VHH binders against TLD domain-containing protein 2 (Tldc2). Designs and how they scored, part 3

Target 1, 198 residues: TLD domain-containing protein 2 (Tldc2), of Mus musculus (Mouse) (a2acg1)
Amino acid sequence: MEDTLSGEEGEEEEEEEPAPAPAPQDPVEPQLTEASQVLGASEIKQLSLHLPPRVTGHPWSLVFCTSRDGFSLRRLYRQMEGHSGPVLLLLRDQDGQMFGAFSSSAIRLSKGFYGTGETFLFSFSPQLKVFKWTGHNSFFVKGDLDSLMMGSGSGQFGLWLDGDLYHGGSYPCATFNNEVLARREQFCIKELEAWVLS
Key: E = the ipSAE of ESMFold2; O = the ipSAE of OpenDDE; V2 = 0.75 times the mean of E and O plus 0.25 times the DockQ between their complexes.

## First folded at step 1 (VHH)

Design e06 (framework vhh_enristomig)
Fold by ESMFold2-Fast, scan of step 1:
Structure e06 (fold): chain B 198 residues (1-198), chain A 120 residues (1-120)
Amino acid sequence: as target 1 above (198 residues)
Amino acid sequence: EVQLLESGGGEVQPGGSLRLSCAASGFTFSSYAISWYRQAPGKQREWVSTIYSGGRTNYAESVKGRFTISRDNAKNTLYLQMSSLRAEDTAVYYCAKYGSLYSSWYMDVWGQGTLVTVKP
């Protein structure tokens, strides 16, 4: 329900004991199953503050990365099978820029656009910029065999990834009113990571 | 050296119950959040549950109401009480301690795992 029920984690039972706990072990700093090759500790902490309340406290589980699994969108789709729930896509390009997207649901092949208004784009340039849903349309995520698209409305995509997971593009779009996420509208991916937050 | 050692796995019938244990050593157990993960045959490793040092718990949606995570700080032991077991719960179950490195926080200590098989 986006802004209506975006605090669904507040509806999940939280039985917090009144005992001292190390701050780094609490939900405010996310726990990753592996080290990120894209974002450092500061970037991870900054980005986590903008995640929907319903995923606060959930660990980030690495399900796909290009350095380990190869540069193939079809393999990303394959490794996403069996996963539901939200996904963080983290990208570093050949120019060293860090950017990506939060998807309200798993990355998958689709007949049309799917997802909810929890979906957003982000960039570190070098300060974190988060581009949230504008309400203009619902073109959140679309997965084709040969491309993955996030955000649209003007014929351009907020984030576009080629099936080779090496070529990509970013343009302002009506969905997110985003800036170009990389230094240029066309970029080359150095590393892509897909993290599940369920 | 930090060590985590799982035990309690075995074969169980659908609808049955089983309790897994994770014995911890080499660190101040009561101060850390500890998680259970599992990996089913031919599938990716998935998070199951976490218990924080203060006693707060989180669960994967697929196990809510069926699994209960708990800890005994006096025994340096973590537990996972599993009930209403299903064939899809068949997996190797791992205990993992939250850790840190220079660039980020991640789970840097994993146990060897314990196999749970749910057979009709």
Scores: ipSAE 0.000, ipTM 0.177, lowest interface PAE 18.1, mean pLDDT 80

Design e07 (framework vhh_enristomig)
Fold by ESMFold2-Fast, scan of step 1:
Structure e07 (fold): chain B 198 residues (1-198), chain A 123 residues (1-123)
Amino acid sequence: as target 1 above (198 residues)
Amino acid sequence: EVQLLESGGGEVQPGGSLRLSCAASGFTFSDYAISWYRQAPGKQREWVSTISSGGSTNYAESVKGRFTISRDNAKNTLYLQMSSLRAEDTAVYYCATEYEVYSGSYTEYFDYWGQGTLVTVKP
């Protein structure tokens, strides 16, 4: 399910050493308001290194999780009201795979796609892979009453969540040129957490 | 100016077939994914199917195996071939696409919808 409508692949290995860190801020592990049931300390630390500089060191506030709040996209939208900061969606599926998305702004109902090129998808399969914006289109996040979509192009969604928050899908998309985030294209959600980064 | 115009709706008996068309203008049709949505009386619009610029297709679970979406880029036209129609397929069917305009400091997103075409499955 290769989608090549997005930006071109670059060779990034040679770039590991070169420039001084652009962000001169002290490395700070995030303070979580509660323990994650999806990611361990090592995964949280790894993922934090890929967050935009503007949210580095900001606390992660747990706004919603399926085990506490139930499996309902509508409840996720309601609990997102009043929050404006970017959001981390953390998922674990029936195979124990951990993956998710970083949204540049709060998850909400929308008429069309919203968000910025800070938005990305990720997976721990088992190493962390971060799928950044390709520049091909701007289809970052779309919130319908019965589904949440992140990434599009070529009729496929990088991450798709059903309104029941039990069924989901992941496909390569032009927005992120991502791999399938889970072991299979269609998956069942065992736990979903939504963290707001102030 | 983006415009979408649906046609092909009508009355059909359960188990029958219909082919819907959507004529698009005002944008480079081949560059965009185009979707079919439907709205039954007294209900919210629901997504039915999407076809990508590259021809990849997705379907709502309720229509899988019965509906086929396709496109003709030379004619700027989207199609929905519907078979094995059921009473619950009765709805106004809409063609839709999304368009964005980057202004330098922000991006505006526009949803474009056609006027719809009515499909009635009469028991």
Scores: ipSAE 0.005, ipTM 0.152, lowest interface PAE 15.6, mean pLDDT 81

Design e08 (framework vhh_enristomig; at its last look DockQ between E and O 0.48; V2 from the best seeds 0.00; counts 0 for: pae E 10.4 > 2, unsure alone 58.5 < 65)
Fold by ESMFold2, look of step 2:
Structure e08 (fold): chain B 198 residues (1-198), chain A 124 residues (1-124)
Amino acid sequence: as target 1 above (198 residues)
Amino acid sequence: EVQLLESGGGEVQPGGSLRLSCAASGFTFDDYAISWYRQAPGKQREWVSTIYSGGSTNYAESVKGRFTISRDNAKNTLYLQMSSLRAEDTAVYYCATDEYTYVSGSTEVYFDYWGQGTLVTVKP
């Protein structure tokens, strides 16, 4: 571009662009190794602003998706082997609603809850809402052979997925103080993707 | 030895029908969810349909209403009835299982078994 003067122009002037600073930084956008079938570019950008700083600059690698790999939680666990995380789960249900979770670490079988307060739930209804850790408990993620649960403490789970990765539920829970993530408390998954942000 | 053997592929005109079979041996067929997948030349494999051990079924959107998955546990055989075939259905079709066994005494090792595939060609 044509900018001989270093530095930025004066403020209070609402222009569509300021004078570039020395070596102006491009916005850091997430790099996906392939296109998502759940979220478009706008949704990916919005969601990325809520990710913890430690994932900045790491590409998003698609490890599992139901359209390619089938509807199986056990297959998801298998595909997660060898990865330490963190993970984005992106879901689109049969009503077209988009929602999911960020897990601080890989999705795995576990005897109890694991994870850290970096974990959150989110929904697009249609505006993005992010439900961060409340600090009331540490019930972040639990992986059973036939179900995956995220968030608890109110007698129900913030996000719950059946072993067929087709049926699921979402209820308010103490961990995230979330709203129901889908249009209804019970939903059927149209597409699920698991991305590792290594 | 675990084996999955597909058959029933061939050439068919648009709008035609085919029935694929997958003969299973070397494992307890009744305990597994079994799926059909397909792979067109130069494409990634894609999931087509699954029948679960409890009898529930699920289908990819591209085949709903045209394909029917079924199983005969007495014969250890999985089927895919394909109707209203289109050029886009041309692919090698595979049967596969990747579900854990539920029989007592089984380990928590995940099973991942695939057939060799059978070619379906829908003529232009």
Scores: ipSAE 0.006, ipTM 0.405, lowest interface PAE 10.4, mean pLDDT 82
Fold by OpenDDE, look of step 2:
Structure e08 (fold): chain B 198 residues (1-198), chain A 124 residues (1-124)
Amino acid sequence: as target 1 above (198 residues)
Amino acid sequence: EVQLLESGGGEVQPGGSLRLSCAASGFTFDDYAISWYRQAPGKQREWVSTIYSGGSTNYAESVKGRFTISRDNAKNTLYLQMSSLRAEDTAVYYCATDEYTYVSGSTEVYFDYWGQGTLVTVKP
């Protein structure tokens, strides 16, 4: 009685290799309400990669620019009224340097510093450098009638703009541990744009 | 009441010169920056030039070296001397104050004041 052990070849269920995770969707290029006079498409694409995830896919709306609205910090504040969203400040100085800041909230008059750790400074010199919050202090943004200040330490500011939006300064500060954003510590503004990302 | 009144607009040939005036009243003229703006047909308004209270000046790149902003505080008058005029300078030109701040009680209010404009046409 030859017990023919019929070897049931167990069909190895080919574990379907989990479908490759969808390729990370190419970062959606931001939609601008109008063309920037400061940044080109390449710089915009590069900078967009450093923005907080919460603003990804949000359009950029031009709220203020010096070429249209003139050189007035007070006018900038007024035009920011009614906006609560984060702001991208784009600057081009007289030397043609491009730099700026991201504010976690609208630019406004304040008695003290405001903002969050999402605030950062940046410079295209010539490659994009981004200077994020260090955690050392919370001196992100302060605005008065005579100046706008971003980042602070030891009496210096990472970015400072005068009331006329004509002169500015940039120094290393503890808030962002930034380099000088322009070629020089003091600079003259050729163009300033304020974009709301909401 | 703050009033700004532009004058001196007209037709001029390319390469010509024109002088605009803006008569100001109703505020302390010498304490504020005053600016020129222009708006060409079918285009957005653009900033042209500012003269600050201290007499310093700033110009748009498109007009730099061709336009000169000045003020006569005794006459409360702003001027724009335009030279080497081009077809692209055709626009309505406006004078405007810098931001005027008024404090009412504890509230600070910001205003800007604009004139009615004066037309400049540069054509052959």
Scores: ipSAE 0.741, ipTM 0.888, lowest interface PAE 0.6, mean pLDDT 92
Fold by ESMFold2-Fast, scan of step 1:
Structure e08 (fold): chain B 198 residues (1-198), chain A 124 residues (1-124)
Amino acid sequence: as target 1 above (198 residues)
Amino acid sequence: EVQLLESGGGEVQPGGSLRLSCAASGFTFDDYAISWYRQAPGKQREWVSTIYSGGSTNYAESVKGRFTISRDNAKNTLYLQMSSLRAEDTAVYYCATDEYTYVSGSTEVYFDYWGQGTLVTVKP
């Protein structure tokens, strides 16, 4: 929606031929600083179509991954320090399921929930499903010392990661009206990547 | 003052075995998760294995079934038993732990503790 005020509504005497439709444009493919070990090129392309317009075309910078940096939520928080931009969390579990979250801001320790309605959860089952903000509450992201939570309502979390970054859970929540992101409510993380989109 | 000191590295032939040790001091060892990392010549550091305070373990896919992590809380010592060693396992091996804690006059502060490393060479 353009921010323009123009008055006058006139009647058209004759119907003109429709303007030519613009040619389809290829989606802008993100440039990754390193190859993902979680998502392939097709999944990255599909997911990028659901990112907020403000980060379209921004490169994805790998700031944390479990295979390099280990399975520690504390180290994830540490490596997020100094970053203020939005973050993509990409996860693969023991069943090979790929899922994750887009956070409107960096993952950090917090006293309460933070973030904006740009935040969403997603899964590939194998078709991409994106669970956007419902408007019901603002429980987007909460970083405790021993757990990371994304989405809430009724005491359960849309995505919950233990401080060991090995155990996780996914449940329907009011924030995103999401399905369980993995094949089961409790899962084990095989690989987690955190990408900053500047 | 937290200190971690690795030992047990050396030269072995392919298919051989080594046991690495990490002696810990200056913290309540049994309350912490502790990990092994390695860095091969010309490569970035990679995670190898973690043992959690409750005794649960996790392993990198490349070492699963060949390496075993264990801890002796009475001795404040972490171990990595390595078997079926390959040339690709040649690296400096580090033990590490981390925490967020309160420091007097501040909020949560991150501390990252690393040992000095021990060299493992798998020589064909």
Scores: ipSAE 0.524, ipTM 0.789, lowest interface PAE 2.2, mean pLDDT 85
ESMFold2 (binder alone), look of step 2: mean pLDDT 76; pTM 0.766

Design e09 (framework vhh_enristomig)
Fold by ESMFold2-Fast, scan of step 1:
Structure e09 (fold): chain B 198 residues (1-198), chain A 123 residues (1-123)
Amino acid sequence: as target 1 above (198 residues)
Amino acid sequence: EVQLLESGGGEVQPGGSLRLSCAASGFTFSSYEISWYRQAPGKQREWVSTISSGGDTNYAESVKGRFTISRDNAKNTLYLQMSSLRAEDTAVYYCAAEITYDFWSGYTEFDYWGQGTLVTVKP
């Protein structure tokens, strides 16, 4: 029964403005197939409010996490095979900072940048900030054998993960006009989780 | 042809120590990251430690300061030195290697797991 405006950019004339707030029905919180070791219930709820309308209310299925599967980008790519839906990448660094990315499609090896303007970066350092696409370029995601990159411009990456999934970096980039996601530009990953939202 | 064979498990009292070994064959051991995982009864498999080809190490928080991973490339062997063992360390321990051929040529291999070695810490 409350008016809310939706801001979809994927399909201009196909999207409906009032779509995210049908009434009357109970609020739907995301259901996770397993407990997150990165985000608490409050953070999950906050982040879910920023997901694209097409995946709101969809269950989060844990495909990969470092505590179970080890620290290997190659293993993350392999466990993503067979998935085509969007992915939430959740990170906690050794300083306890929580941040990550929403990818419009599965994380994979690629020859160039892929993805759509639904892709965004976020941080909970200390409160939730979501860095959405600026429209400046389309450098959303690039999966190399030895690194994963999200957002680019001026030779820097909004989020950069080494193939060891232990070393990472975050820099302001033109794609998202983001702040550094961690407390410092270079960080060490403590936990990484990849959740598929279908 | 790829084989990973763990050994060194056994029964130990809390506070004790064990050294696990993993003998590898069928691939260029020195070129790959190798990891230790464990699985306790009724629980999911969990990562314990990884060592890079260059010798860099990483550990699960629950084992930091107590476990040490190392490798001997001349012997194609991975080690896990465990000290200050606790009841919650009771599990089957596995070594695992990810072997990837040229991905762009279409040749990929699954992760290879050993048979495991049982560690029982009796409270």
Scores: ipSAE 0.005, ipTM 0.334, lowest interface PAE 11.9, mean pLDDT 81

Design e10 (framework vhh_enristomig; at its last look DockQ between E and O 0.49; V2 from the best seeds 0.00; counts 0 for: pae E 3.0 > 2, grease 25.6 > 24.2)
Fold by ESMFold2, look of step 2:
Structure e10 (fold): chain B 198 residues (1-198), chain A 122 residues (1-122)
Amino acid sequence: as target 1 above (198 residues)
Amino acid sequence: EVQLLESGGGEVQPGGSLRLSCAASGFTFSSYDISWYRQAPGKQREWVSTIYSGGSTNYAESVKGRFTISRDNAKNTLYLQMSSLRAEDTAVYYCAREVYYDSSGYEYFDYWGQGTLVTVKP
């Protein structure tokens, strides 16, 4: 007699169930036209969950980056010509911190603040934090020739970028009730990217 | 008429040096940010360095420590001193007056030179 453990079961092996396969990618997962130098795939997926429904399924197109286009706010405005938005600004500073903003519309020169409550600020430290509109004011985005401001109250800005697009600042502000987005209130940009989601 | 005229390109061995010049005319040179860009064969144009009207400078990471941008406002001339050149620095180098918007924000001015070829032999 053949050993029942080996002979009979040898024709059909006892199965350890294989480890479950990873879930298939969602077909509406963000599709970038090129790789980001600021965020990796994990950060992109996390951030995409917080985007407004109207951008779901739209590819992300890189319109501006400092390594290609230069450290110039005015060049950023120029490259935004012809785009309506919405826009993701992705920043990495010289300390390696990743942060930025989602703007409901294109980044442009403006006389005053514009945008909608879809606008938010975010940071990774290292976990994603999203700072949504508080409803206290409507100071979403203001584009001057030599500075870009997002979020405000009492003269301080949630995110502030200089015309050289190298120096910037971040302070808590009434618009988003945000934390300082970088390690310190003042930071120097290593890379900035502007993506249009349309 | 705004004009930007580059010179100083040529062939060089790896590790060598070149100095590029950009002669500017037709505008108040000291009032503008001026930049170098380059375009390697088969690649998109990329930023190299900017000298701002206030005198500060910034550099692409790939050239930092090897290239030095400067300008002589009395001669209306922009310079790029390149050292420790590598094959990857082979490109046409362009001088550009950075974008300038009028006070309305509607009209902009964007001026580029014709470029000078730098070839670093493999």
Scores: ipSAE 0.454, ipTM 0.808, lowest interface PAE 3.0, mean pLDDT 87
Fold by ESMFold2-Fast, scan of step 1:
Structure e10 (fold): chain B 198 residues (1-198), chain A 122 residues (1-122)
Amino acid sequence: as target 1 above (198 residues)
Amino acid sequence: EVQLLESGGGEVQPGGSLRLSCAASGFTFSSYDISWYRQAPGKQREWVSTIYSGGSTNYAESVKGRFTISRDNAKNTLYLQMSSLRAEDTAVYYCAREVYYDSSGYEYFDYWGQGTLVTVKP
């Protein structure tokens, strides 16, 4: 009955000489293959703290961005081909809002929903909010020819991107119990980046 | 054999206008999203505009309101009407057939033209 909080038993491990601790170091920031046009160094550092342990410290490799590669979801699928690792999808909309998703696996065309419970949505408003899997359903990611969807449960998607990669939407969904990621449910994308974490 | 052939480039003064054309062959033109990209000396290639198979259009912020993309499916030709040209618009302009998936999910590779040079000189 009584789960008394037991204190330490007095470890006999005696330090021979307590040297001064090494100078405090900021956590090593992830190394990006190119500069992000969506997130600044502070946002990248904050977001990296929420990545699954298995990819913490992995470099971020830019495989697609709209300003370089065009506003085409089909081209995003093409450039994700051959990648199997997890992906960070970073978006900035025309209102300057920054948000996105972590996908447990590469973004691809699919017949149904795929992915694992490592998948999450996030927004900076301006503080970072991370919307993790609720366990309610497994509707993580679905890649259609003309739309990409992340999170579902009621016909609305936590993040929805049109095939033109210009129009998008965000709604609360059962998968992530997320808030609307942008200032409004429908938004226009200014820049989208897909980073593979190998 | 998929081919994309750009034309219409040239030298123009700031504030001037040019119309670029891209003649396409070797594929069903009306089924593809077609884009204009450009590459300035020493810079990465960047997207300029797309016209989707359904007829809608999208533009890079730097050219919005100044450039107009259009297509003529009967002639298998893509156009870019450029107005109010600026020195920073100086680049080789490329026509690109975007990636396509058929009803079986089969992926068709992207194709690029040879490019046409646009030089905006004061």
Scores: ipSAE 0.348, ipTM 0.732, lowest interface PAE 3.6, mean pLDDT 87
Fold by OpenDDE, look of step 2:
Structure e10 (fold): chain B 198 residues (1-198), chain A 122 residues (1-122)
Amino acid sequence: as target 1 above (198 residues)
Amino acid sequence: EVQLLESGGGEVQPGGSLRLSCAASGFTFSSYDISWYRQAPGKQREWVSTIYSGGSTNYAESVKGRFTISRDNAKNTLYLQMSSLRAEDTAVYYCAREVYYDSSGYEYFDYWGQGTLVTVKP
């Protein structure tokens, strides 16, 4: 009685080596419709890393700049008409400081503050500092005929621009817990750019 | 009807001076910000200067100290005094009425003149 030991060859389930984690997608450099007069390629690359994922890979379209369109907040509002996408405001002051803001939506006239927690302020002094929403309040963006305001607290604004886009101010505010974005609390604008990211 | 008519363009040598005028009609001239723009051949239009309704002025960095914007509200005329002219100042110069917001709303359109040619050459 030859007991034929049927050797059950255990099929070694080849453990499928977990597919290599997708190589960290090299941060896609944003495509600009034209060259920035405020930021260089390095600064653009750095700033792009802090943008919301939903705008990653979206082109940057220059909708307004003071060198082309003049120093007018009203003109900025007009040129922003028809755009709903988020906006990157880039500023260079007379001292050569580079700073600005990301707005979750188009810049517009408003009776009150609007926007979302994706809104942030930033400054290159000299390293990039990003000041994100703290959750303390929702005073993101407000625009009237005489001024544009971003971030608020205790009567101060994280970024304030006058109607002529010539003077601005920056103060610590509860919205972003930011530092002064420029060297001084009050500054003169040399160049302002508004980019739509859609 | 809103009208803007530029004049005073011409040929001038480097270092020379020229005065441009913009005659405005069809609107309350004194209530508006008025600007000069220029467009060089093969280049985009660029802002040159603005005189605001309040009388303050602003200039592009490239023309600051050389150009002077002024207005005569009684004559509904905008001026641009240009001095120390350079070859790079060669362009068609346009006057433009800036966007105006009033209590009833705002106008979407700015108005432009036909332009006047300034040529700076030896």
Scores: ipSAE 0.132, ipTM 0.588, lowest interface PAE 1.7, mean pLDDT 90
ESMFold2 (binder alone), look of step 2: mean pLDDT 79; pTM 0.778

Design e11 (framework vhh_enristomig)
Fold by ESMFold2-Fast, scan of step 1:
Structure e11 (fold): chain B 198 residues (1-198), chain A 119 residues (1-119)
Amino acid sequence: as target 1 above (198 residues)
Amino acid sequence: EVQLLESGGGEVQPGGSLRLSCAASGSIFSIYAISWYRQAPGKQREWVSTITSGGSTNYAESVKGRFTISRDNAKNTLYLQMSSLRAEDTAVYYCAKVGYRYGLSYDYWGQGTLVTVKP
């Protein structure tokens, strides 16, 4: 071959360690329309236990993902058109950290903050942490042309995504009293998925 | 605004290689992330690869290890080096600026260039 494809720098190889089989569990796992490239079966099951009762057990329909649809917030907004109902936003960053948000309603352009106290932020670094509404304010979700924001207080956002869907940030906010969701306050998105739970 | 024009498509046998080019005119090319998309007959348009203004690259799983995206900011040109081509790679390939950068919101699509992989 004249050239080999540049690909020596890939994601770390997943290590398999044999573990004792877990006891059989009764809770029904959600059905996904596609495989997630962000969360594994264990993470999906853990996160499902924290969803609001009204959507627990509902199937997850993949509406948008960066690996299929590209890195564009405008595209995410467009593919959310016609969908109503709650959305689960899953992210993996440059450090392999998995985190995201549950929005009580579809991701959309808005004039101000919208949503309900069902909205929460989460991270799987290293264990699952769910940051629920504190009641201090109602700044759940705001969709601008060039940014998506979840949670606010003191001028910083619990989760902030740039319109290029490559740059993002996470800071403690009064809405969720959250920790920084990634390893660092500013991160780069490697994969973003938006799932509708209707 | 940015105008995009693709070239380099054609017919190739399975296992072959092609290099696609996308010439950009208008706004400063170097400050934007630019992507390749493709559309096979009867299917929806799908994302193939993106290169950011800083040179970071991402690829759809189906093309990872086979395609390489690159840019030449001095020539305002985007490239897609395609190797180990398969029948399922047959599509019209588009270069595009989609979404936002530095608060600027816009979508620009090229005219497309046809790639046909046939035995």
Scores: ipSAE 0.000, ipTM 0.127, lowest interface PAE 15.6, mean pLDDT 80

Design e12 (framework vhh_enristomig)
Fold by ESMFold2-Fast, scan of step 1:
Structure e12 (fold): chain B 198 residues (1-198), chain A 119 residues (1-119)
Amino acid sequence: as target 1 above (198 residues)
Amino acid sequence: EVQLLESGGGEVQPGGSLRLSCAASGFTFSSYWISWYRQAPGKQREWVSTISSGGSTNYAESVKGRFTISRDNAKNTLYLQMSSLRAEDTAVYYCAKEGYRLGYSFDYWGQGTLVTVKP
């Protein structure tokens, strides 16, 4: 059983005058430099509807993925060097769950939290849920040598990735008032992709 | 090259205990994170537990407090100690190591070992 509906109508013949084309209902699908191994076309299209207007229509450039580049946060930081645009992190865990984050700026080593209220967390469970900034604090992104953190303020991090990019965690946080992004609070990464949108 | 061989499965009564082993070869065992998965008939494989090269452990919520993962690097062997077994734990249990081939991540799997908990 599926709860998604396809309402595609058949073609109707016109006799003498062309009918006006219906207004476009779907946004232009983003152009990816490579195929995603985490999200399918439907998920990419759904997620792109929630991106900030300033990056709408920008191509997604794959700058890092664990299957090609290995499981290393330090390598992710190095491959982000020279990129200043926003980043989409796509994760699939060993249970097959899909989730991630949009960062307003490149993933980098930092001395404190950085980023803007454009930053959000998301999960497909199986419906897309987007957890936007609550305004409660500004703890968007923090990059340490051995961990990457997104969201904080009332306990654990909304998304936490270990320096080896294999162990991760997700917890409710004040920044995003998010649900646990995976099926459980601690998870093991199967694939991580980092896409730059500029 | 990579080989994983599970053993220790069998039939147990509810509330019983069982210890699974996974003998690994073809890679430097001590350097890698290794996981246990399980699959019941007609179900998708589900993650059970992972142990890091440094000994840190994680567990699926359904097995926390009942299962313990451990490793013996001198013997190149992974273990899963199972206690307080329930009918829903009935499955083939697989040892898994991550790998890469043709640009994709995947898991090396053993043949599995069957655990049957009689209701």
Scores: ipSAE 0.000, ipTM 0.120, lowest interface PAE 16.2, mean pLDDT 81

